# VHH binders against F-box protein At1g11810, part 50

Target 1, 377 residues: F-box protein At1g11810, of Arabidopsis thaliana (Mouse-ear cress) (q9sa94)
Amino acid sequence: MTTTMSTLPVVLVDEILARVPITSLRSLRSTCKKWEASSKTNLVGGKATARKSSHVGFILIGDKICSMKLDLNGGDDFVDTSVNQVSAFDGFAISQLFHCDGLLFCISNNHYSNYTLMVCNMYLGETRLIQNRSLFESYQNFCSYAFGYDSSKNRNHKILRNNSVSGGYEIYSLKSDSWKDLNVDLEKSIHLWRLGSVSLKGNAYFRVIKVIEEGVWEYNLLCFDFTRESFGKLLSLPFESLGDEGEGIMVISCVRDDHLAVLYQRDTLGIWISTEIEPNKVSWREFLQVDLATLDGFPDVFIAGRFIVDEEKQVVVVFGQETELDLNHGNAFIFGRDGYFTSFTVGDAPPEDFTSYVPSLVSLQIDKTGKRKARDD
Below, E stands for the ipSAE of ESMFold2; O stands for the ipSAE of OpenDDE; V2 stands for 0.75 times the mean of E and O plus 0.25 times the DockQ between their complexes.

## First folded at step 16 (VHH)

Design j4 (from g26 with I102F; framework vhh_8emy_2; at its last look DockQ between E and O 0.63; V2 from the best seeds 0.66)
Fold by ESMFold2, look of step 16:
Structure j4 (fold): chain B 377 residues (1-377), chain A 123 residues (1-123)
Amino acid sequence: as target 1 above (377 residues)
Amino acid sequence: QVQLQESGGGLVQPGSSLRLSCAASGFTFSSYAMHWVRQAPGKGPEWVSSISGSGGSTNYRDSVKGRFSISRDNPSKTLYLQMNSLRPEDSAVYYCARSYEFHGEVYTPFDYRGQGTQVTVSS
């Protein structure tokens, strides 16, 4: 079930370790000697690396998981990227990617088999295949997923699954290595975006629509609380979205694992960051507003995808959707204040997902009693 | 007021063909993704095929690829499933369903309104 192979490039290891608080570095070094030299290097330059505006993580390009490092210069329109395919996932066609607590949860649907669910600790080089509930059950049905953990001392990591065909919910516990049916009380007027959710502080946040009447709906935000194992109440958004098909596009993201960010694209592209976020309460502040029509040389057609907020540089990095009308632009954009924008390319196709990565010492190995090993914290 | 009504099932021999229809009314048919789902006695529902609102994108479960063909006629608000080379394993009640689709993004769960149509492949 669990494998122990490190596949991270040495360069990405250095940048990941530069983001780890110094007080945690001793714990990291006890498990991987490949990484120890990198840890010592970053400890000497700790304050200097804290001023670095770098984003490291994993990105999904054309069903492949790639490692990515994104460096942002101080106000210059120059951006430097490094993207490398992760060979540990060769043979899988990855359709969804989630990050929580330094773990990746990946979903693959190969052409010749049922889909595969796996949880990976890329720092420890561990991969755990999640058992199907039945050996013969097909998971080709449309599903919505979430990844998080409860408030127990050693954090029990869990996967929520909603089967679009049956409407049923299930929850998997990594600690018990088992699924159970979950009785969920949601109004039928609430519909979840099938392709994912975002984990924050152990809970998951879904983009949803609430249908008011036939053809009339609005965006909302919904939290799944992995400790209660239930949904909260609908959370208010900082923008008006009521209307028919053809209105704006909403995307959600995390900021430094502390806050949620929301992007809303209509005539303008607006980004807000949460100032307070709890399962049943949210407050927002405006981060950036861009009038796309006023940008000199910006493509005529642009549809926002996943995005990254950089509060230090006061910019947002937005991965675009594939368009056939682009004349001379990449598949990713950086927007800033006062009409600043630039573009770059991260792969042969527009990225479908991005997740920031913070190393974790959570072991996926199972002890003699079938229980997940506790972290060395 | 939203209606979906399945028809075209029957009792056939292995290797036969059937064409299922789903008549839709009470909504803007072309704005929704449409799906076929089947359920055999004592088993859970099983996704069969999907088609986008425009009809430009289709998907099939692996066990029916090359044998089944999904299509839609938006002016007549009708969804079809052409089922060729039928096998005993294809025996089930077949349902059509819709899902909200906005800017190519599909929302869940599927919305069923009909009683389904029985397909039985003799053994």
Scores: ipSAE 0.605, ipTM 0.833, lowest interface PAE 1.5, mean pLDDT 77
Fold by OpenDDE, look of step 16:
Formats: C-alpha cells, structure tokens, sequence
Structure j4 (fold): chain B 377 residues (1-377), chain A 123 residues (1-123)
C-alpha cells in the first residue's frame, strides 16, 4: 500500500503538526481532510501534548508581528528559537497586539493619522477590519484596550477601549459587529497602562497604578469582566510597590491560559503566579526570585517588557531592553531557580506583547444578516 | 487642586504664528505627559500633540507636523505649543491635558484638562 499523506499514521501526523509553524497551519488544513480533522482534534482536545514542550506564540517586534517558537528542551543551556515575520500583516505598522482565545487583536498606526483595528484568526486565515467610531478616532493612540469574551456558549469576543478625554468606555462585540457605549465607573485615582491588558479566561486584566497622593502610587491589577461588562475590584499584588524614589517595574503575563503571572523588577526580579484568580479576588504563589546583582554578565540596566513562564522547566524567559547600551536589539534572558541565566537576541527591537497561541475555530465572517456564521461543529 | 490654564490664543491671519502656554499647578508636572487637543466648532475633539514628562519625546498629528512644536518647562510647570504657518483649519479652542507617565509608559485617561484658549485663523 503506497503511503500517502492521507495514510500517514496519526502519531506521525501529530508530530508533523507539532513542528509546523503556526503560520503554516492553514496550508496544512488544505492538504487533506484527514489532516484537517487531526488538526481540529488536536486543537480542540487540548491534546496538543506535543506542543507542551515548546512555547509557540506571536510577538510584536517593532511594528511587525512575528511568530515565535521557543524550545527550552535542548539540554543544559540550549535554546532553540525561531522568529518569523507574519506576512499577513505586511503593509501594516502594528502598534499593539492582543491575544484572546486564539484570536489576535491588532492596532495599526498610520502615523497618528489613521488607526486600523483588526481581529485575525491566523488558523482560519480570516481578518476582520473593525470600523472605528468617529468620536474615538482622534484619541485612539491614547486609549487603553482590552480583548476578551463573554460566557455565552459561542464565546462572543469583545473589545473594550476607553476614551482618553472623557474617561468613557465603549465596547465592540464581534457577534454584532457594533460598538456601544459602556457606562462604567472607575475611580479617578486609578490609571490604566495604555499598552497593557492581558486576556485570561475571557476576562482582561489591566496593569494599573493607584495614586495614593501626589507622587505616591502603587501597582494594582484591575479586571474587566466581559460577561458582566464591568470592572472588578482592585486586585492586590504579592509585593510592595509603593512608588517613590526607586520604584520598580511591573509586567503581567499569562501562564498556560489558566493563571496570571506578575513580574516585579527592582533590585531583584520576582515572579509570582496566581493560584486563584477572579475578577474580585486573587491569590499568589512565588515562582522565582533572582538577585540581579549576583548574576555575572547581566546588564547593569535592564528593563523587562514581556516574559514567559515555563513551569515544567522551572525557568522564566524575560524579554527586555538594555537601556544603557542603546542597543536597538531585543534581548531575552532565561532565569532558573538555581540562579543561572542565559541570554539570546530576539529581533531588532525589544519584543512586546508576546502571547502564547492556541488555534481557534472561531470564524470572523459576518453573514449577510449581520450575524456571525457559527460554524456548526 | 489640579489646575491647567491655557493662554496665548487670538485672532491671526493665515501664515502667522502663535505661541500657546499652559500653566500647571497642584501636581508634580514632570510626572505627567502633557497633551494639546483642539476642538473646532461642530467637530469633535482632536489630538494635536504630546510630550513626555521629561520632554525627551514628542508626537504630532500629521496635519501639524513641521508647523507646530510642543515643549515644556518643568521648573516653571509650563507647557507650550508653538504654532507656525497657521491655517484656517487650525481654528479651534485649544486645550492642554495631562496623563500620568511612569518609566516612559503612558497611563490613561487624560484625567484633567484646562478651560481652553481660542485660536482663530482668518483673513
């Protein structure tokens, strides 16, 4: 019997799928029905067991979206990293990248004159351009965005943004393809990081500062619940971050789409992972604490931008910038619990907005009736 | 109490220059990014220019690039907008606004703005 692509053992197909770049998954789907089915099964069943050993996702380098595969399994200090520009975004200068449930939300900045909002399903090869409301158009570059979904059966993906002038909010629904005003109250002392929200289990978590008094502030987390379309309570962090002279840098990331991780950089680098997280409650466990001053060869000035936690390997990968060297290069540092570190270069700019990627079957097509075509599973 | 007070507006001919000022008080001026926004009659607010807390980074809308210059004096807590080669379409009420900035990162919203100063460009 002649071995064809359709007659390959499932194990081999799985291996192939695990090795194929994220951007090539679409092409694989077109190879044969069996591969498509296998791809779907592996995607839906969480059994992407083979991908568990590697970190696969998208990253913003400069104004370019890139796919990244990070393999930390190569032995003592071996890191295998592949970074590839995603051609689907050619011609767009991307300013922000968000990920939620296998969908990418991108903001393209055309030199402060025009902003384009895009939602992309990279697996299906679908892109939806979101029409801006004129009222928010002039302030889009100063808005804070969040990307999430509600608890409905088909997960309605939504975009939250604020009006920088009025403090008002609006929310876009993917299902309805429409914006609506959202009347939400936020204390005046709370400020949202413009570039930073992380999606977790349909909700979005903002890095925020709470101003206690003039010149005195602290970091907090703030959740936006896309089901209730409301903000939760301020969530306390596992470290003291009272801002004054020598204040630290906070970064947030997702861990396996189940937990939130926080990085706090001051004299030391601390990583904490949530044990329980809800819109109004969070608990933390310490994952890693590193004294940066004790690391030979570590830069004197480093600013963390993004990070990945690998719980299996018990390491953290921190992407950041060496400010003193004015290096137009993005660097990544891998820290282990034993105090070791290694570094590698990632692109020509500090990486931003890295997110782990799991393919989605959510169609972005709008039917003629204005309703999202639910692909009947 | 936080205060922002704009001044320097007026009626000018096309091609002329104006310098707007915004006097800030009641907060740590250098800890905030400052912004100019404008609103013309019948139009929504429009972002014009921004400057970082340190003054090291500036941004402009395309239509004002090369003509407008934003600057700040942190000791005097004053924001400036030098407007050259003014055009009729630049006519608007100009407002200064603030947003918190930390380590070069901007936080939202613009939590305070001034009362504005009228700029009218007409022949």
Amino acid sequence: as target 1 above (377 residues)
Amino acid sequence: QVQLQESGGGLVQPGSSLRLSCAASGFTFSSYAMHWVRQAPGKGPEWVSSISGSGGSTNYRDSVKGRFSISRDNPSKTLYLQMNSLRPEDSAVYYCARSYEFHGEVYTPFDYRGQGTQVTVSS
Scores: ipSAE 0.730, ipTM 0.887, lowest interface PAE 0.6, mean pLDDT 86
ESMFold2 (binder alone), look of step 16: mean pLDDT 83; pTM 0.834

Design j5 (from g26 with H103Q; framework vhh_8emy_2; at its last look DockQ between E and O 0.55; V2 from the best seeds 0.69)
Fold by OpenDDE, look of step 16:
Structure j5 (fold): chain B 377 residues (1-377), chain A 123 residues (1-123)
Amino acid sequence: as target 1 above (377 residues)
Amino acid sequence: QVQLQESGGGLVQPGSSLRLSCAASGFTFSSYAMHWVRQAPGKGPEWVSSISGSGGSTNYRDSVKGRFSISRDNPSKTLYLQMNSLRPEDSAVYYCARSYEIQGEVYTPFDYRGQGTQVTVSS
């Protein structure tokens, strides 16, 4: 019996799928119906189990979106990393990258006068260009963005952005392909980090500062609920941060799809993971504390930018910039409970906006009625 | 009290140059990113240029690139906008504004702005 692609054992197909780059999943779908079905099953069944040992996602390096596979179980080498530029974004200079539920939201600064907003489903090979509202075009890249979805049956993905000057907000709905003004109240003392929110369970979490008095501030978290289309209460962090006593660096990341992690770098590097997280409540557990000054071979000047937590291996991968050595290289450091383990180069620039990727079946096509074609799960 | 005061505006002919200044007081000037925003009659506010707290990073609206230059003097707490090759479409009230900057990261919104200075470019 001639072994064809269609006659391969399911276990083997799963193994192959687990090894295929994220950017090649589309091609795999076209191989045969069985592979497509298997791919779908693996996507729906959460059996991302096979990928449990590897971190697969997208990163922004410079103005290029890249796929990254990070294997921390590598044989002789502690780390096996594969970084590849995603060709789908050729010709676009990407300034920001967001991920939510298998969709990518990216902002492109085209040499031409207008920022391009686009949502991409890499699995389906679909891209939607989002038209800007004229009112917000004038502020260009000074908007803070969030990407999430509501609790509707088909998960309506939405984009939140603010006006940096007026403080106004608007929200885009993927389902309706339209923007609307959003009247949300945010205290004047709260300031959002311009470049980033993290999506978790449909909500977005902002790194924010709460201004106490002129020149005195503290880090906090702020959730935007895309179901209610409102901000939650300020969420307290598991560390003290006062801007007047020394500026620490705070970074937030998702731990899989269930928890939020916070990194705080000052004299020490601390990492905490949420045990429970809601728009109005959060609890934390300590994951790791590292005294950076005690680490042999660690750079004198390091600024954390992004990080990945591997709870299975009990390590954290921190991407950052070594300002004294090479401003043009992105480096990553792996830390465990015992301190520094190893480092590797990721690319020609510090990586930004790493997010673990799970393929999505959400279609970005708009039907003739102007509505998103819902693919029946 | 936080204060921002713009100056240097005026009526000029197309192709001419102006230098705007913004005097800051009441806060640690170098700890904030500074911005120029303009508003023309009948139009909404438009971002023009930004500069980091240290002055090491600058950004410009595409329509002003190559013509405008933002700079700052932290000791004197003054923000500048050199405007060259002015065009009628540059006519607006120009405002300076501040935003928090922490470890090179900018936060939104702009929380303070000045009263503005009028720039009119007309033949």
Scores: ipSAE 0.807, ipTM 0.922, lowest interface PAE 0.5, mean pLDDT 86
Fold by ESMFold2, look of step 16:
Structure j5 (fold): chain B 377 residues (1-377), chain A 123 residues (1-123)
Amino acid sequence: as target 1 above (377 residues)
Amino acid sequence: QVQLQESGGGLVQPGSSLRLSCAASGFTFSSYAMHWVRQAPGKGPEWVSSISGSGGSTNYRDSVKGRFSISRDNPSKTLYLQMNSLRPEDSAVYYCARSYEIQGEVYTPFDYRGQGTQVTVSS
């Protein structure tokens, strides 16, 4: 008898598996292994790495996943960027990318005009299709997604989905290979940013708005606890957004997998890093404040996108969203203290996402008993 | 308060065109993204198309690209869906819906939808 994985449309399953060639997976695995070694050198090496800071991960450029290494060096050549398209995904148009526990959760269209949900372990070269309950209920760009895991011994990885059309919530469990409807206790005045959640230590954090009255709202932060399978309380932000009436930009990111960072942009760009962050508790410290109006040569119109905090170099790397004033497509900016800023190019199109990557030995295969494969010796 | 009312549906032959309208009231129409959603009998609801508050950005479900065109007239607070080259699989009740949009970013879920208008494309 076939498993729940075999209940997927046979054509879809065959198409996906056939599009991930063995040679491409082997090449990707060697790249991920190199990144793991580089990460350990920077963090565990014990030698002086004072002038080198390295960020490795995956970035979306257009609809293609690219591997990225970003070295923040000292001196004249401050940034060194390596970006390579991941050929294993050439048959897919990727629209969203999430990272959790060394796994990538990808949302893709394929040439069948369907959307596909998949979880990938890039280090092991494993891909697992996530069955979709409602192929045509909504287009994938109109759901809020989150990816995380519970506190069980072997971590059950889960996907949360808020359907824009129905307003309902669903949660997928990798362990049971199934979706279930989820009743959540969340006020109707709370709306989730459709494209924005980040995973931190198994839980997911959303940029949300709280609607006070028609047309009046403020940003808030909201955690989904994958162990309790419920939202926490609205978490306080270190800035006031109520009077900004749609002009302020809030972005969230992770710092070294143990802290959350928040960016708030108007004519001043503020960055704060959490000192404590839990489903119902947050504390913040200021990291950087930049008065954008004082920066000579800085674009008059700039909208912050994904960002990376580098505490050692005391800078923030911000990928800008496309605007008319972004004359060099794919530009990213580095901001530091005392009005320092510079830019560099990451590709031929505006980057849509970036996620840090830590290699994982978590297996995505399920044996015939429905249990996720473990690679213990 | 917030109201959305669809119209313009009907029974047509394959290859025909229809224009749907959605009249909006009770809110600042230009401040919200607007969407078309459809639901056929025995099926779940399906997103069709979206348009930004300004009207400058549009998106379509793959199966309707090149055949359907979404537009809005902010002074008259009206959303439109021009449907060309209709096929039997386009038969459904069509709803308009709104969502918060802040700095070009859409928030979920859609917080209001109308009662719908029936589109039937004969076999």
Scores: ipSAE 0.664, ipTM 0.849, lowest interface PAE 0.9, mean pLDDT 76
ESMFold2 (binder alone), look of step 16: mean pLDDT 83; pTM 0.841

Design j6 (from g26 with H103E; framework vhh_8emy_2; at its last look DockQ between E and O 0.57; V2 from the best seeds 0.69)
Fold by OpenDDE, look of step 16:
Order: C-alpha cells, then structure tokens, then sequence
Structure j6 (fold): chain B 377 residues (1-377), chain A 123 residues (1-123)
C-alpha cells in the first residue's frame, strides 16, 4: 500500500503540523483535504496546546515582521530559536505589530506620506487594507492603537485608536469595514503608551501613566472593553512606581490566552502574573524576582522591551537592548528562579511586539452579500 | 503653570527660510518629548516633527524631510524648528506641543500646546 500524504496516520500528521513553520501552514492546507481538516481540527480543538513546549509567534525586528519559534526544551542546547522574515510583508516598513485571536494588525509607514493599516490572517493568507477616514491621518504615528474583539457570536474584531492631539478616539469594525467616533471619557491625567497594548480575551490592556502632579506619575494598567466599547477602571500594579523616585521600565505581555504578565525593571527585575483579570479588577501573583546586579555576565545596561513567560519551565525570556554594547542587536536573556541562565541573539534590532500565535479561521473578506433587501412585506 | 510660547513666524517668499522657537516654562523641559504640529486653514492638524527629551532622536513628516530640522536647548528650555526651502503648502499656524517621555517611550496624548505662530509662504 503506497503511503501517500493522505494516508499518513493522524499522529504523524499532527507531528508534521507541529513542526511546520507558521508561515507554511497555508501551503499545508493545499496539500490535501485531510491535512486541511486536520489543521482545522487542531486549531479548533485547542490542541495547539500540544505545542506546549514551544513558543511560536510573530515579532517585529526593526521594520520587519518575523516568525519566531522558541523551544526551551532543546536537547544539548537549552534554547532552540528559529527566526524568519515573513515574506508576506515584503515591501512594507512595519512600525507597529499587534496580535489578537490569530489575526495580525500592523501599521506600515510606506515611503509615501501615508500610514497603511492592515489586518492579516496568516493562516488563510488574507490581508485587508484599512482605509483611513480621518483628516487626522497625519497623527497616526503618535496614535495609540488597540486590537480586540467583541463578545458577539462571530467575534467582531475591532481596532481602537486615539488622536494624539485632541485625545479623541475612534474605532474600526472589521465586520462593518468602517470607522466611527467613540465618545469615551478618559481622565486627562491618564496617558497611554504610544506603542503598546496587549490583547487578552478580546479586550486590550494599555500601559499607562497616571499623572499625580507635574513630574510625578505612576504606572497603571487600563483596559479597553471592545464589547462595551469603553475603558475600565485603572488597574493597580503589584509594585510601586513613582516617577519622582526613579524611573523604572514596565512591560506587559500575555501568558497564553488567559493571563496578563507585567515586568518591572529597576534595580531588580520583577515579573508578576495575573490570577484574575477583568476590565475593572486585577489580582497578581509574583512569578520571579531577579537582582540584576548580582548576575555574573549580565550587561551593565539593559533595557527590557518584550518578554515571554514559560510557566511550565518556570523561566522568563526577556528581549531587550544593551545600550552600551550593541545598539544594533536584539538580545534575549533567559531567567529562572535561580537567576541568569543564558542569552541569545534574536536579530539586528531589539525585538518588539512578540505575540504568541494561534491560527485563526476568521476570514477578512468583506461579505458583500449581507444587504438582504428587507422585502417589504 | 505649564507654558509654551511659539515665535518666529511670518510672511516669506517660496524658497526662503524661517526659524521657529518655542519657549517652555513651568515644567522639566528635558523630561518631555516635544513636537511641532501645524494647521492650515480648512485642514486638520498635521504633525510636522518630534524630538526626544534628550534630543537624541528626531522624526519628521515625509514632506518636510531634508528641509526642516528640529532641535532643542534644554538649558534654555527652548524648542526650535529650522525651516528651509519653504513652500506655499507649508503655510499654516505652527504649534509646539509636549508629551510625556519615560525611558525613551512616548505617551499620548499631547497634553499641552502653545498658541501658535503663523507661517505664510507666498509669492
């Protein structure tokens, strides 16, 4: 019996799928119906959990989107990393990258005076260019963005952006392919980090500062609820951050699809993971604390940019920049409870906006068919 | 009280140069990213240029790249915009604005802006 691709055992197909780069999943779909079905099943059944030992996602290195596979269980080497530029974005200079529910939202600064917003489904190979409506397009570089979805049955993915000048907000709906003004009240003392929101369970979480008085501020979290299309209350962090006493670096990341993690770097590097998180409430548990000054071989100057938490291995991978030594390389450091483990180079620039990727079946095609003419009965 | 005051605008011919200044007071100038924005009649506000608190990083709108130069003097708390090879389309009211910058990261929105200075480029 000639073994064909269609006659392969399901277990083997699953193994193959687990080893195939994210960017090749589309090609796999075209291999045979069985593989497509298996791919879909693995996507829907959460068995993407079987990739428990590897972190697969997209990162922004410089102005290039790359896929990254990080295996922390590698044999002789503690870390097996594969980073590949994603060809789908060739010709685009990417300034920001967001991920939500298997979709990528990216902002491209094309040599031409106009920012391009695009949403991409890498699994389906679909891209939607989002048309800008606003006379304020010129401020796109200073806008803070969020990517999420509502609680509707089909999960309507939405983009939030603010106007850096007016402080106004607008929201784009993927389903309607349209922007609308959003009247949300945010206190004037709250400022959003320009480059960073993290999507979690359809909501977006912003790193923010609360200004107490001139020159005095503290870090907080702020949730945007895409279902209610409103901001939650300021969420307290598990550490004290007063700007007048010293500036620390705060970074936020998702832990799988269930929790938010916060990294705070000052003299020490602390990582906390949410135990419960809602738009108006959060609780934290400490995951790791590292005294950076006590680590042999650790750079004198390090700025954390992004990080991944592996709860199974009880380690954190921190991507950052060594400002004094190599401005042109992105480095990653792996920390455990016992301190420093190892480091590796990721690319020619500090990686930004790493997000774990799970394929999505959400089509980005605009269904023109929905105008059912209400028959005047 | 936070104050931003623009100056240096005027009526000039195409191809000419202007230098705008923004005098800042009432805050730690070096702790904030500074920005130039402009607004022409009948148009929305347009971002022109930005500079980091330290002055080490600058950004420009594409249409002004190579012609405009943003700089700052932190001791004197002054922001500058050198505008060369001016064009009629550069005509606008120019505003300086500030934003929080923490560890090199910029926060939004711009929370203060000046009253603006008029720049008119006309033959």
Amino acid sequence: as target 1 above (377 residues)
Amino acid sequence: QVQLQESGGGLVQPGSSLRLSCAASGFTFSSYAMHWVRQAPGKGPEWVSSISGSGGSTNYRDSVKGRFSISRDNPSKTLYLQMNSLRPEDSAVYYCARSYEIEGEVYTPFDYRGQGTQVTVSS
Scores: ipSAE 0.765, ipTM 0.905, lowest interface PAE 0.5, mean pLDDT 86
Fold by ESMFold2, look of step 16:
Structure j6 (fold): chain B 377 residues (1-377), chain A 123 residues (1-123)
Amino acid sequence: as target 1 above (377 residues)
Amino acid sequence: QVQLQESGGGLVQPGSSLRLSCAASGFTFSSYAMHWVRQAPGKGPEWVSSISGSGGSTNYRDSVKGRFSISRDNPSKTLYLQMNSLRPEDSAVYYCARSYEIEGEVYTPFDYRGQGTQVTVSS
């Protein structure tokens, strides 16, 4: 049974471990420095000037990872978008992606294996395969995942996995290259959204529901603390969701690398940004409230997905999980104050999973750097 | 009280077909995603297939795709698994399970499962 003994062909493993040429890395590093420098507000003649707001990240479109640069301009063409498929992943069907500390954690459903877990440093061109335990071989993407790091001096990056069938938890440590079972003290009434979490400052935040009675639940927010390797207490949300047959949509996102944002869609679209966020503490402020029924020309079918908050432009960019593309609407929308909205198209299919990206020099191949003396120049 | 009861298992030859049923009661059947899970001796439980509350979306583990078909009949509160071209490695106790589904999104873990029905594919 040769095919049953391998989760990934040897040829494909070599492709994953390939690095970007040094000239490409130098160009990328220069571009990242220019991006950081251009983010500041400048004064001209004693008055503030409008400037571009730029968002860079990765987006999942039709199981393909694409790089995305989104420029929010002033004037007539408010949005300028650049989306490019990342060719390094062309041999994979990606089902989920996570970003933490400049690293991507990707889950692939390769046609020649059940699934592949990998951590990538796109800036360094390094990829590390995450070995499955034998008990989890042949599992499909019916696990819930989170990616983060602990507060140790050298940041040990970790992956949390919850098995939907058993309800059991495991945690993987990149430093030790191993999984361990994790005993979790979490009430049975708490259920996690299967398709993911958002990483913020090394910890992961989950959309959850708390079941009050059979068929009666409410949304909550829950943090997994990768340093303590435990969940915190339920974190309060700035909206009410309790109802037996009421169905709102809750989405979470990061604002840069220091705040969470939550979106709640029912008859209205509300966006709040955290003023404080820690494993056991949260405070919220309102950012934007949009009554979708008052928007002239807005599609009848719209389900909010991932979103980007731009505080400088006072807008939110929302990628649609489900939209009416056939009516010349895009699969992404920009909402602002006073009924402002517009739409644009990001790809040929509804976009999934967007994550902001900040380049990192964290190396994934620690064993190759041992015993070599550091230069002191 | 939530109740799930599987039936339709048995001893069959390789290449045979079986249809499993799961009768549900004690909850609003159409409001939940439903799943088939199997467990062979000495192995952990394996997810086999899932179907949305409406029946409009189905998913399968790769090893059964093209051979197994999940379906549901919401008026009769019954979940089905049609298993064709059975192989010895499909031998297991098969369970139906439910999970919360809110706006098409599945939550974890599965909160109820039945007692199971044995499927054995002989020599």
Scores: ipSAE 0.702, ipTM 0.873, lowest interface PAE 1.0, mean pLDDT 77
ESMFold2 (binder alone), look of step 16: mean pLDDT 83; pTM 0.837

